# VHH binders against q9xw16, part 156

Target 1, 132 residues: q9xw16
Amino acid sequence: MSGWNAYIDTMTAAAPSIKRCAIVGAADGSVWARTEADNVFKASEEELKTFVALFNDVTQVPAKGADIEGVHYVVPRTEESLIFGKKENTGFFAVKTKSAVLIAVYEGPNEVAAQVRKAVESMQTYLNNAGY
Key: E = the ipSAE of ESMFold2; O = the ipSAE of OpenDDE; V2 = 0.75 times the mean of E and O plus 0.25 times the DockQ between their complexes.

## First folded at step 15 (VHH)

Design gb36 (framework vhh_8ghr_2; at its last look DockQ between E and O 0.87; V2 from the best seeds 0.00; counts 0 for: pae E 4.0 > 2)
Fold by OpenDDE, look of step 16:
Structure gb36 (fold): chain B 132 residues (1-132), chain A 123 residues (1-123)
Amino acid sequence: as target 1 above (132 residues)
Amino acid sequence: EVQLVESGGGLVQPGGSLRLSCAASGFTFSDRYAIHWVRRAPGKGEELVARISGSGEYTSYADSVKGRFTISADISKNTAYLQMNSLRVEDTAVYYCARGYPPIPEGDYFDYWGQGTLVTVSS
């Protein structure tokens, strides 16, 4: 479908614990690419629009949490271009590039989170270096 | 419907200049996409000439055209341009505008092409 699917494949290959992921526009939350088939990323456009807007003021996010795919996650802390959340044995990492937000939803013990973060941040770095 | 329409091609002498335009419709310029100029010379394969991100902030060029060609975009007009200076005989080709995406290790991917515009550099 989209050339952005290659980046989805790269992230999912780098971190097997990623169940679903998406690349969306940072400005409007529009979906550029997402996992499909058995692992469809199901966040609505309205939800994603709200989600990407969290990056406008990440300092407020821990107080209210974040919603992805109709699931509410606790956000322990944030960084300027990073929002991550947890719920039981699941969580997400979301990083912002110049023009995009990369979202990875994972499932597994806490130990897998490091690998997921690395995969997403590596892609963030790659895209930033490419001007995106 | 996505459509790309090239214009500005023609006959020019070596050392001359041309400015190609690529008018896009059916989508809006943004960093969701990259715009490319690709050329096909007679009897040769396709060559990527230049790339620009949808926002216009990122550009790249083939070594063969660096310093002579400049790719740009007017977002308000949803149009990309290729300013070609110091043209050489070997620049003769059909020039295509193509919608694509950021580069990946595997190469470039394009999903829509224009009809092309002929550039002939000859004495």
Scores: ipSAE 0.520, ipTM 0.758, lowest interface PAE 0.9, mean pLDDT 93
Fold by ESMFold2-Fast, scan of step 15:
Structure gb36 (fold): chain B 132 residues (1-132), chain A 123 residues (1-123)
Amino acid sequence: as target 1 above (132 residues)
Amino acid sequence: EVQLVESGGGLVQPGGSLRLSCAASGFTFSDRYAIHWVRRAPGKGEELVARISGSGEYTSYADSVKGRFTISADISKNTAYLQMNSLRVEDTAVYYCARGYPPIPEGDYFDYWGQGTLVTVSS
């Protein structure tokens, strides 16, 4: 519902270079909130279910890459609760909390990527500390 | 429509026990939401008493009730419970069930509330 939109707003305010983002359920990939209008996050139910399942074993992801919004990203490496990828001048960061997966798609250079990662990881810490 | 309905309140003597129920309709318990028990005593503000995640896995309690109250959820019945043991006169309050989210800078963040159930602890 609209309640989770407050956390989307917080992340996009912290990192204005986020082009699109979503908060989805870690168990099933169900959308709790996403950016809309010109910034609509376009992933299908099927794609999100597949994507969140990648967190079951992140060590397999670099060999396969990851698909978000119908775009195939190269995933150079993963960390326990972090998957990130790059394709040309675009990229994404996805982090898993206790209950959710936060996905942020951005465009821009390494400085922009660092800011987006910081925003997503800050929200991850906040939600984990709140029991989510 | 989303609805939360509390039951189980009443009059009890100090040291007694009560079990409150919060029956939810219009949504299914899931990790997307947390269920909260919030109380308001006469002449006092609201106090968040207990919280449980929609999965039932994560719980938290106010220091004033820790060790005496237990929050639980029956996912199959879409119902949350507050087991209140060793009740004290100071636990007298209207108890509300609320659906909510992680807190925001402004404080607790709830979108739906029940109507409340009165608990009176008196000899």
Scores: ipSAE 0.457, ipTM 0.693, lowest interface PAE 2.0, mean pLDDT 89
Fold by ESMFold2, look of step 16:
Structure gb36 (fold): chain B 132 residues (1-132), chain A 123 residues (1-123)
Amino acid sequence: as target 1 above (132 residues)
Amino acid sequence: EVQLVESGGGLVQPGGSLRLSCAASGFTFSDRYAIHWVRRAPGKGEELVARISGSGEYTSYADSVKGRFTISADISKNTAYLQMNSLRVEDTAVYYCARGYPPIPEGDYFDYWGQGTLVTVSS
């Protein structure tokens, strides 16, 4: 419906193991687009506001973990603009662009995690180059 | 209801200047959107003239207007502007503002358009 929905479609097509994903505002966690219908991304506004604030100091995140969609993930590592979380056979990648945070939740082993990371980072690069 | 209302068009001589305004309502400017100026001249299709992110941080221009036109935004007034200097007869067109997004692989996507404002450059 929105032009941001095209980016949701691009990410899910690039890495089919992504079960749910969203594009949210980096400043306030507002949802710009998300997966809908059978795979609704269901994080609350309050949770997303807290989640995007983790990028203000990613060095603190491994000690605390991260919550998304009411699920707690351990965070084994972060980078300046990337948070990787895992729980059992599921995980997420989140990356920050100039104005947004991209969040992708997936299921599967290490092989699919690498594909998910590549899909999300490719979109991060594209949006940064477009000024977003 | 999302609305975009253009104003500031008119008749000017070659070499003159005009400032177009695009007042937005039904949404607030933010980093989520880009505001575009698009023009349609007689016998031509649409031409994307200028783009600004809702925050004002990113701008881009068509080669045909670089150095002559400046897009800007006043977030407090929820309004975007197009300053058009050194106008030429070939700049004669109806100018529309449109709400859009980052470019997609297949081109630009605009979900709301204004009604347009006529700019005529003639001696």
Scores: ipSAE 0.228, ipTM 0.569, lowest interface PAE 4.0, mean pLDDT 87
ESMFold2 (binder alone), look of step 16: mean pLDDT 80; pTM 0.811

Design gb37 (framework vhh_8ghr_2)
Fold by ESMFold2-Fast, scan of step 15:
Structure gb37 (fold): chain B 132 residues (1-132), chain A 123 residues (1-123)
Amino acid sequence: as target 1 above (132 residues)
Amino acid sequence: EVQLVESGGGLVQPGGSLRLSCAASGFTFSDRYAMGWVRRAPGKGEELVARISGSGEYTSYADSVKGRFTISADISKNTAYLQMNSLRVEDTAVYYCARGYPPIPEGDYFDYWGQGTLVTVSS
């Protein structure tokens, strides 16, 4: 957990608009690292196990939406290794790597969303290149 | 608690081979962790010799050992290995097994280390 916090720190430094985020195991949704204290990522491991399973068939996700931290998000569309959702002025980006799923929750307008997506996709590329 | 125990070090002649083992306890090898071998010769800084990703799919080696050393991991035995072939006098060092993560911008990142095992390559 503590070792993976370096990657949380990297993402939040790249996109300070990230409100909360986590890195979880792709196979089981186990938490490797998450934001803590005033910006604690609140999802249970049971919720995360359900969430990471969505990557087994992303085409089904827009019909159902997705739940993160007990909040139900509308998922307008998906890409091969990316699920993103919106609810009012909040949203998330989640990307799958070989071994992990990165989840970042944000609040704000489209400019904020673009920054967060860029940070998450950059980390996805970095981890995939490192064999994760 | 977390413990890494190295074995297999010793004295070898130049051109010889050794296999180092690193038995882990207090945690289980998984996709979460990388394993690495780091060496230090007397009076020198540390050199990351080899790293293997938690999935086992990615390995990397220092240029000084590339083609001669092979890192592997046996998840069922919770043990990492370093196969060292064509050993040279300059490979003489204490070899440490370490639990790690992907590299950070500041460099290699390890949180737990073994006690080290001495490898002496004598002419």
Scores: ipSAE 0.379, ipTM 0.653, lowest interface PAE 2.5, mean pLDDT 88

Design gb38 (framework vhh_8ghr_2)
Fold by ESMFold2-Fast, scan of step 15:
Structure gb38 (fold): chain B 132 residues (1-132), chain A 123 residues (1-123)
Amino acid sequence: as target 1 above (132 residues)
Amino acid sequence: EVQLVESGGGLVQPGGSLRLSCAASGFTFSDRYAIGWVRRAPGKGEELVARISGSGEYTYYADSVKGRFTISADISKNTAYLQMNSLRVEDTAVYYCARGYPPIPEGDYFDYWGQGTLVTVSS
């Protein structure tokens, strides 16, 4: 019932292949909003705190990968403010804004991944422009 | 549980100043939330006059108040302020403090509101 749930809804409407999604605080990984019910995003607070800290130096991430929802993902490369990973047919995109990190988990081939990335990056741009 | 309480309203002459306060309880000011000041004049709709991020770093002002009003937040006191200078008769309204989020395409989103404080600008 957080007003941040409206942004989750916007991303999932733009990319229906997003299976689970969350918006978390960039400073501490606290959950501001996430998908719920049958598609609940199941990361622990400790895991999210560790994950958002990866944005302090994204160049170190490809050597070790990243853990989301207890699943270890291979991270082939990073871009400034973007971490993405793959595990078999599952993947994620995570982007950092001024105050938040948006995480979207999807399932599917590269064409699906491109749509998910576009939705997440569009929201990143929108929130940055709004001062978030 | 979430509560916003406004204070500082009253009668002031044109050209005068007032400072409104908004004391929050049931949540903590942080980057997760914004605080907005929304006014409603008698017989008119709502106007967002100012918004500040919970961290205090980002502000917005309506064109009608730019240069005259200043929004601020004291994170340690969990209180937001609206300093109103060079007041005009058309600033007469009930001023509400509200907890908000980044604006969506449909407009500003606020989920909790104070009861409002009346500001009357009259000679």
Scores: ipSAE 0.301, ipTM 0.612, lowest interface PAE 3.3, mean pLDDT 87

Design gb39 (framework vhh_8ghr_2)
Fold by ESMFold2-Fast, scan of step 15:
Structure gb39 (fold): chain B 132 residues (1-132), chain A 123 residues (1-123)
Amino acid sequence: as target 1 above (132 residues)
Amino acid sequence: EVQLVESGGGLVQPGGSLRLSCAASGFTFSDRYAIGWVRRAPGKGEELVARISGSGEYTDYADSVKGRFTISADISKNTAYLQMNSLRVEDTAVYYCARGYPPIPEGDYFDYWGQGTLVTVSS
C-alpha cells in the first residue's frame, strides 16, 4: 500500500471499464500500486521488468507483440511513449511518464477502449507535469 | 520501520543562513517517493515549502521561499537537505521532513513525518 493507490483510484473512477491496472517504475518495472482483490493485476516481477524495457525502443514492439499477465497481445503500432494492444475482446494501454509506466487492461468494444485510453493519457499528462 | 530525523534547526539573525538535514531510514530514496519540507508557525497554518523527487530531478518551492531556499538529496547517504538563505523573521517555524508522492487534486499526501526542528529568526 502506498500513496500511489490514489492514482489507481482516480483512473478507475474516470474509466470504470478498466478491469485491472498498475503503476510501475519505468526503470525496473517495480510495482508502486495496482488493483487488488477480485481485480488484482497479475503480472510477475520478471514480466514487468521485460515489459518496461519495451519503452527503450517502441518501434520494435509491433514485430514482437507484448505480454501482459501472461497474455500475448498483438501491438498493431506504437506512438511516442504509448504501447497498446488487442487480443479478441481484451486490450491494454500502457504509457510511459518520466518515472513511471501506467498499464490498464480492459474488456469491451471500441467505445470502452477510447474511454480507457483517455483516462490513461490524462493521468500521463498530469504526472509528467508534476515531474513524474 | 520508517523514520525521518531532522537536524540543523536553531536561532539565527535576519539575513542569516541555516541548513536542515533529514536522515531517512527504513526505505531508500527512489523515483517512487518524494521528500517534502513542511513548516508550521505559531498562529499560522501548515505550508509545504519545498519538495524533491527521489530521483532528485524535480524540485518545487512555495512562492514565499523561492530563490532563498534550496532543497537537495544525497541518495548515497539517504539524506535530504534544505539550505535556507536570507532568512526572515516570518520564516520562524517548526520544520518537518515528510515522505510523499506526486500531488493529487485533493492536496499533498505524506505518509511518514519527522519529529520537527525549530527554526527561530530573531535579533
Scores: ipSAE 0.281, ipTM 0.593, lowest interface PAE 3.4, mean pLDDT 87

Design gb4 (framework vhh_8ghr_2)
Fold by ESMFold2-Fast, scan of step 15:
Structure gb4 (fold): chain B 132 residues (1-132), chain A 123 residues (1-123)
Amino acid sequence: as target 1 above (132 residues)
Amino acid sequence: EVQLVESGGGLVQPGGSLRLSCAASGFTFSDRYAIGWVRRAPGKGEELVARISGSGEYTSYADSVKGRFTISADISKNTAYLQMNSLRVEDTAVYYCARGYPPLPEGDYFDYWGQGTLVTVSS
């Protein structure tokens, strides 16, 4: 286990329905940790740099949607530190902490989405309280 | 190659002060990382005495050193410091600088360690 991978492992243990997950720098979208092998998170750092910049003004995001792993998601609404999107049976939750953005991609119905959101928001709270 | 090099250890009398430095190379201090100071005295386990978050805004200290030790970082110099005041005989230990991450509920993780610097507090 590498340093930031421990936090990914914690989230995926709490919500096994997470298919792919990453923790990236809020300032630049650099990858700190991501799921690998069969669950590899495939977004480029250029795409992630664009994605994390969306948190500079989340109110603009529903009009444009968001791109993750080359997939364009409809973003129905945002909250101050939360962007979430849907495309058919697939979706994501992304939350911003002080220093990081946590991104979790899942597949499944609304019950699965709720579990994934809870896991990601729990980690957001934990990291914010730790100064990250 | 990632490297952490400690300096500033030595012999000091009880009640004295020392400032330890931790010079980092092969990576840059940033929001991604934390820096910790971990000590080990002969016959005792490791104790994390101080941590500074990657943001620089959050510090934490072991109860044994609260109010006496201060951790800081100079990002432009890529160097972390441990200011140790009101030193006690029981502070005698080898002090290691380590690169870390936020604390985990089950314990801390550090991936790179310095070689250590000896601090002896004795009259």
Scores: ipSAE 0.320, ipTM 0.631, lowest interface PAE 3.1, mean pLDDT 87

Design gb40 (framework vhh_8ghr_2)
Fold by ESMFold2-Fast, scan of step 15:
Structure gb40 (fold): chain B 132 residues (1-132), chain A 123 residues (1-123)
Amino acid sequence: as target 1 above (132 residues)
Amino acid sequence: EVQLVESGGGLVQPGGSLRLSCAASGFTFSDRYAIGWVRRAPGKGEELVARISGSGEYTRYADSVKGRFTISADISKNTAYLQMNSLRVEDTAVYYCARGYPPIPEGDYFDYWGQGTLVTVSS
C-alpha cells in the first residue's frame, strides 16, 4: 500500500511480460510493494526471508536452486547482485540494491527474459543511485 | 495512523541557528523510507531543502542551503532533524517534514506530511 507501488508500476510498464513482481527489504525480506489482484505475488514472509539471505553468498545458489512462490527454480549461474532462475516456461530475475531486493517473475521465451532482466537492472541502478 | 510532527521553529536573527525535529508515529524509520524537509515561503513554490535516505547513507541538499544545513535521523527515537546554521532572511519559510521514496520522473515523491513549523529569520 506504500508509495513503493510506483516502482512496481514502472517496472511492469517497462516490461509488460512481467507476470508478478515485488520489492522487498534486503535485510529481512519484508514486502514493501508487490503486484496485486490477478497478478498477486504470492511468496510467504518466511520464503522471502530465506530468499534474500541467498544474496549473502550467491556462489552456493546454483547447486541448490531457489524457491519463489512455492516454486523451485533451477539457477544456472549467479552474478554478484543477481540471481535468476528458470522452470519450464517460467523464470525470474532478482537483483539486490543497497536496501532492497527486486524480484520479477515472467513467462515466455528468451526475448521476454532479456526485456525483464533489462527492466529490473535499470530499476536496480536507479534505486542504488537514490541511496536504496 | 501515520503522523509526522515538526518542532523547533521560531524567530532567529540572521547568522543564527535552529534545530528542527520531526517525530514520526504510526511507522518506524527503516531502509524503506526517506525523510525530506520541504519549505514554502509566501510567494514561492515548494523547495526540497534536505533529504536523507532510509539507509542513512545518502543525504542531498538544495544548492541554497549546502554547507549550512545538515539532515540526520535517530532511528531509536524515530525522529529526524534539520540543523540550520548561518541562517539568512531568505530562509524564512514554513518547514515541513515528509516521508518519502526514491524520486519519480515527475520529481520528489512524498506520501505523508507534517503540519509544518514556521521559521522566521529577521533582525
Scores: ipSAE 0.345, ipTM 0.652, lowest interface PAE 2.9, mean pLDDT 88

Design gb41 (framework vhh_8ghr_2)
Fold by ESMFold2-Fast, scan of step 15:
Structure gb41 (fold): chain B 132 residues (1-132), chain A 123 residues (1-123)
Amino acid sequence: as target 1 above (132 residues)
Amino acid sequence: EVQLVESGGGLVQPGGSLRLSCAASGFTFSDKYAIGWVRRAPGKGEELVARISGSGEYTSYADSVKGRFTISADISKNTAYLQMNSLRVEDTAVYYCARGYPPIPEGDYFDYWGQGTLVTVSS
């Protein structure tokens, strides 16, 4: 069992509205942990490598959008270490730490989005403080 | 197979120094992992004395050893080190190298452990 699975469990417990999530390496997009079984995070290695590279220059992302699990999301704006997107009733939040990218996909209204964002940002702060 | 093998333990006088090594095989040091040094003296619980992040940039130490011990890693050799200076009798313990991850609020998580190496500090 991967010890990174404990962080997936912590995030999903904090925000049960997260439908799927993953923790991937910031350098290469390699999967360190992800949700499994009925809520498996389905992004390909090629897609994740492309996605994490977006953090090299987040200012370019709103013009192009972002792809996660084969779904193209509109990215309305970015912050230095945050990319988020929307498509219909679904969305995602992705945050970069020193060595990882946390990606959480959700479905639901703005109240759900706010809770998911809080969960990933809390984990981002925790991991950065731990040297990750 | 994942293995961690410690070496460098032994008998030393108070005020002396020792350098412990932890050679890893079956995985490569990377940002995904952390390496910790955990000690246990007879009749006492486990104490995480030092931790180094996979990036090598972040280190942490128990208050009992801060300023005396230094953890480091040589990624090219896949080996972590614990430099122990100004050793005290109370540093006497079996020292384990462990592969870890960031700590969760409930405590540290380590999935693989070395066999341990004995450090005895006595006059």
Scores: ipSAE 0.343, ipTM 0.630, lowest interface PAE 2.9, mean pLDDT 88

Design gb42 (framework vhh_8ghr_2)
Fold by ESMFold2-Fast, scan of step 15:
Structure gb42 (fold): chain B 132 residues (1-132), chain A 123 residues (1-123)
Amino acid sequence: as target 1 above (132 residues)
Amino acid sequence: EVQLVESGGGLVQPGGSLRLSCAASGFTFSDPYAIGWVRRAPGKGEELVARISGSGEYTSYADSVKGRFTISADISKNTAYLQMNSLRVEDTAVYYCARGYPPIPEGDYFDYWGQGTLVTVSS
């Protein structure tokens, strides 16, 4: 098993509202680690390659939204290294580090979004400081 | 089959230099992995002396070796190197090449290890 799964475990422990998540390569969307079994993150290779390319120009994303696991999300706005979206009771936060993109899909009301965002951004800071 | 094979160890005088090589097979150096050099001196615990990311863009070093050791990688040869300069008696240890990941709060994680190469620094 990949040692990157320890980072998945850390994020899901910090924010239990995370239902599925993955850590993927920023250059190509290759999966380094993802939740498995009953919580399997189901994005295709092609979808992940398309998704990570969104970070090349995040300002274009709100106009078209983003697709994760075959679900189209409305993206209300973006920040330099952050894309987030909503689809009914489901949402996601995705952040880019030097070498990776962290994607966390959660379910629940907007009130839990802040906890998920904090967990993902804390991991982003940790990985950037570790050279990733 | 994943393998890491070290070479370049030996006996050297204090102040001398050695270059260790780590030839990898069964995987290619890439972003999800890191390569680390871990040493174990007789009667002491393990110390991670240097790490390089799979991209080759990020390196880190233990305080004990900063300014003296340099880690590098040659992607075309799938080989990592540890250039050791200004060697001290305290650098005497078995040096292992290991495939790793970013550090976690619980410590460093490595999943494949080479067999080790002995470095002896003695007058």
Scores: ipSAE 0.129, ipTM 0.489, lowest interface PAE 5.1, mean pLDDT 86

Design gb43 (framework vhh_8ghr_2)
Fold by ESMFold2-Fast, scan of step 15:
Structure gb43 (fold): chain B 132 residues (1-132), chain A 123 residues (1-123)
Amino acid sequence: as target 1 above (132 residues)
Amino acid sequence: EVQLVESGGGLVQPGGSLRLSCAASGFTFSDWYAIGWVRRAPGKGEELVARISGSGEYTSYADSVKGRFTISADISKNTAYLQMNSLRVEDTAVYYCARGYPPIPEGDYFDYWGQGTLVTVSS
């Protein structure tokens, strides 16, 4: 709906194993763009506010995990601007830029996870270099 | 509804200065938008000369204008500016203000454009 949907399209084209994704404001978790219709990203605004706040201290996240779309993910480790999690055959990668948090939920084996991570990190670098 | 209106163009001598204004209506400057100044010189393609985030926090410039042009935004007035100093004959072009987003891999993405304002640098 917004021009930010072009970035959703770019990420899903780069990693077709992304099932659902969103771009949200880093300060408040407000949705800028998300996948829609049959692949709608279903996180509530309240859940997203909680989720983006995790980036204020990522070192706390592995102990408690993270919730996305009502699903509790185990977070094995974090990096300063990266949170990723696993639950059975699903997982997510979330990266923080200057102004946004990109969240991609995928399904599939570890080689698929590597492609999804590369796609979100490439977009993170792209947006940071553009001042977002 | 959404409109961008440029002003401030004109004829100036080499080495002179001009300040272009871009008054926006129908939307509010915010972090998810970018405002760009794109020029088209006679017989040449389009060049993005400057970009600013809608919040005013980030700016970028084409190498051809870096150090001479300054982009700024007055968020309370919903107006962006391009201060052009040390103008050269090759800066002669129609200058467009455009609303955009961060660039995509294929290039810049702008969805609304102003009417353009002519800048002529000539002796």
Scores: ipSAE 0.012, ipTM 0.263, lowest interface PAE 9.0, mean pLDDT 84

Design gb44 (framework vhh_8ghr_2)
Fold by ESMFold2-Fast, scan of step 15:
Order: C-alpha cells, then structure tokens, then sequence
Structure gb44 (fold): chain B 132 residues (1-132), chain A 123 residues (1-123)
C-alpha cells in the first residue's frame, strides 16, 4: 500500500461523487496513487504526460480541450493551477501543486461538481502548505 | 528490501554542531517519497523535526529547530542529511530517519524507520 492512497481516501470521503481519481507527478505524469477495483482510473502514461504538460500554459487549454481516460472534455476556462472540464453529465477537476497534479473525475449535476472542486482544492492547499 | 541506515550521532557541547546521515537502499529518492527526521527524548513523544521531499526540492522544519537545523539530500548517493547547528541541551534525543509521504490529515505517515542514533548535548 502506497501512503499516497490516504489522500485518495480523504478526497473520496469528502466528495463521494468522485467516480475515479489519481495523484500524479507534476513533472512526468507518473501515477503515485489512484482509485482501483470497479472504478479504476485508466489514463495511459502518454496521456498523463501530455495532460500534466498543459499546466505549463493553461491559457491554451480552452481552445483545444483536454483528454482524460480517452475522453475528450470541453474546458470552458482555466485558472493558474486549475483545469476543469465537462462532457454531458460527467466532468473533472485537476489542480497542480509544486510536485503533484490531483485529478478527480465525477458524474452528476452542478451541486456535485462544486463539492468535488472543494475537495480537490482543499487537498491542493493542504499539500502546498506541507511543501509539496 | 528497504533499509535506512543512520550515522553521525554522538556527544557534543552546547552551541556545537553535528551532521547526521541517512543512507537509503531498496528505493530511489523521488517526489513520491519524503524523508523525515523524527526525535524522541526521555519522557517526550515523537517530534518530526525536519522533512524533505525525495527529490530534495522541498523542505519543512519544526519551529523548535527552524534556523538551526538544515535537511538536505544527495540524490546520486540516495542519502539524506540533517545538519544540526547551535545545539541546545533540549536537543538531546534519539534521532530516527524515516521514509514517508507528505503529512496526511490524520497525521504523519512513515512506513520504514532507521534504528536511531543518539545525540547528547551536554557540557
């Protein structure tokens, strides 16, 4: 068991509507921890490397969208350390810390999305305060 | 298998300096891991005095040692160090090197520990 799994557990407990999530290295997109079993996070290594590179210039992302688990998401806007996307009733939030990128995929209405965003941003703040 | 081997403890006078080393084997330093130095003094609980990411990029310190202790890592040697300056009698403790992760909301998580090295600060 990876100690990074504790962060997955904390985020999913805070936002039960998270279907799949992962914590990946910011430099290379390597998976540090992810949800497993019935809701395994299935992004390829190539896709994750491409995805984390989007944080090098988030202003370019809304024009092209983003791909996670082979699904293309419309990205309506970005913030310095936040990329989020939507496709029908599914969506994702991804936030960058100094060393990691947290990705949470969810399903549900806007009220669910707000809870997921709060969980991911709370963890981002916690990790940044811990020096990560 | 994972091992952490500590060295550098000993007796030093107040105001003196010591450098502790932690040689790691069985894993490679990277941002995935953290290395911590945890101490225990007689009659006290454990105190995390310093943490460094496995890449060596990020460090944090307990308020009790900030400005006096410096944690560092030599990635090529897979070794972490704790430089201890301006030592005080209250720094007397057994110092452990531990492999861990960033702190979790429920507390610190460390999965492997060194054997400990005694640091005694006395005149």
Amino acid sequence: as target 1 above (132 residues)
Amino acid sequence: EVQLVESGGGLVQPGGSLRLSCAASGFTFSDYYAIGWVRRAPGKGEELVARISGSGEYTSYADSVKGRFTISADISKNTAYLQMNSLRVEDTAVYYCARGYPPIPEGDYFDYWGQGTLVTVSS
Scores: ipSAE 0.094, ipTM 0.477, lowest interface PAE 5.8, mean pLDDT 86

Design gb45 (framework vhh_8ghr_2)
Fold by ESMFold2-Fast, scan of step 15:
Structure gb45 (fold): chain B 132 residues (1-132), chain A 123 residues (1-123)
Amino acid sequence: as target 1 above (132 residues)
Amino acid sequence: EVQLVESGGGLVQPGGSLRLSCAASGFTFSDHYAIGWVRRAPGKGEELVARISGSGEYTSYADSVKGRFTISADISKNTAYLQMNSLRVEDTAVYYCARGYPPIPEGDYFDYWGQGTLVTVSS
């Protein structure tokens, strides 16, 4: 069914290397949409609430890293509305819009990471322009 | 049991004003959702005339109604409004309140709709 799941579908079509992703509320980490079935995004409500709070001060994140789906990621640096991390052959990109946080978990080398980042940032721009 | 109930439609003269209300139940207004007002005139397709984010912070309007219509939301009452000013004969339509999301590349998506309320602008 459409709704926010259509945005998940758009991002995964643009970057097939996205293994799991979600769109969550920026204020509370509530799940608006996520990948399901064999690609279930598994983060708990508590973990997501903690994660979205990182956007209140992204400059502190590289010192501590970030947890997604019970996996601790090394965050090498952050940008104003972007947190990304690596754990061996897996990684994530998370971007904040006006109302939402988009999280994409991928698997693969740096070429794959670039495609995933592009897909997530394109959606971020699209949603910000739509007032979200 | 998501439900949207419109009220406030009726007959009004050109240049007049009317306020439509949309009372929502079964969900809470939040940034997760948008509320849209969609109209359908006889023999015409649907037109999204106004959208508001569930938080009430972001609004958008069709060019045909900009400057005349104002959408608002009372989060505490879980109710959205469409204030229609300077009404024209071509605003005659059935007006639907709908729960939606940001527009997707394929177009707008709404998952729950009210029953509709008729607005007739005539002398």
Scores: ipSAE 0.036, ipTM 0.427, lowest interface PAE 6.3, mean pLDDT 86

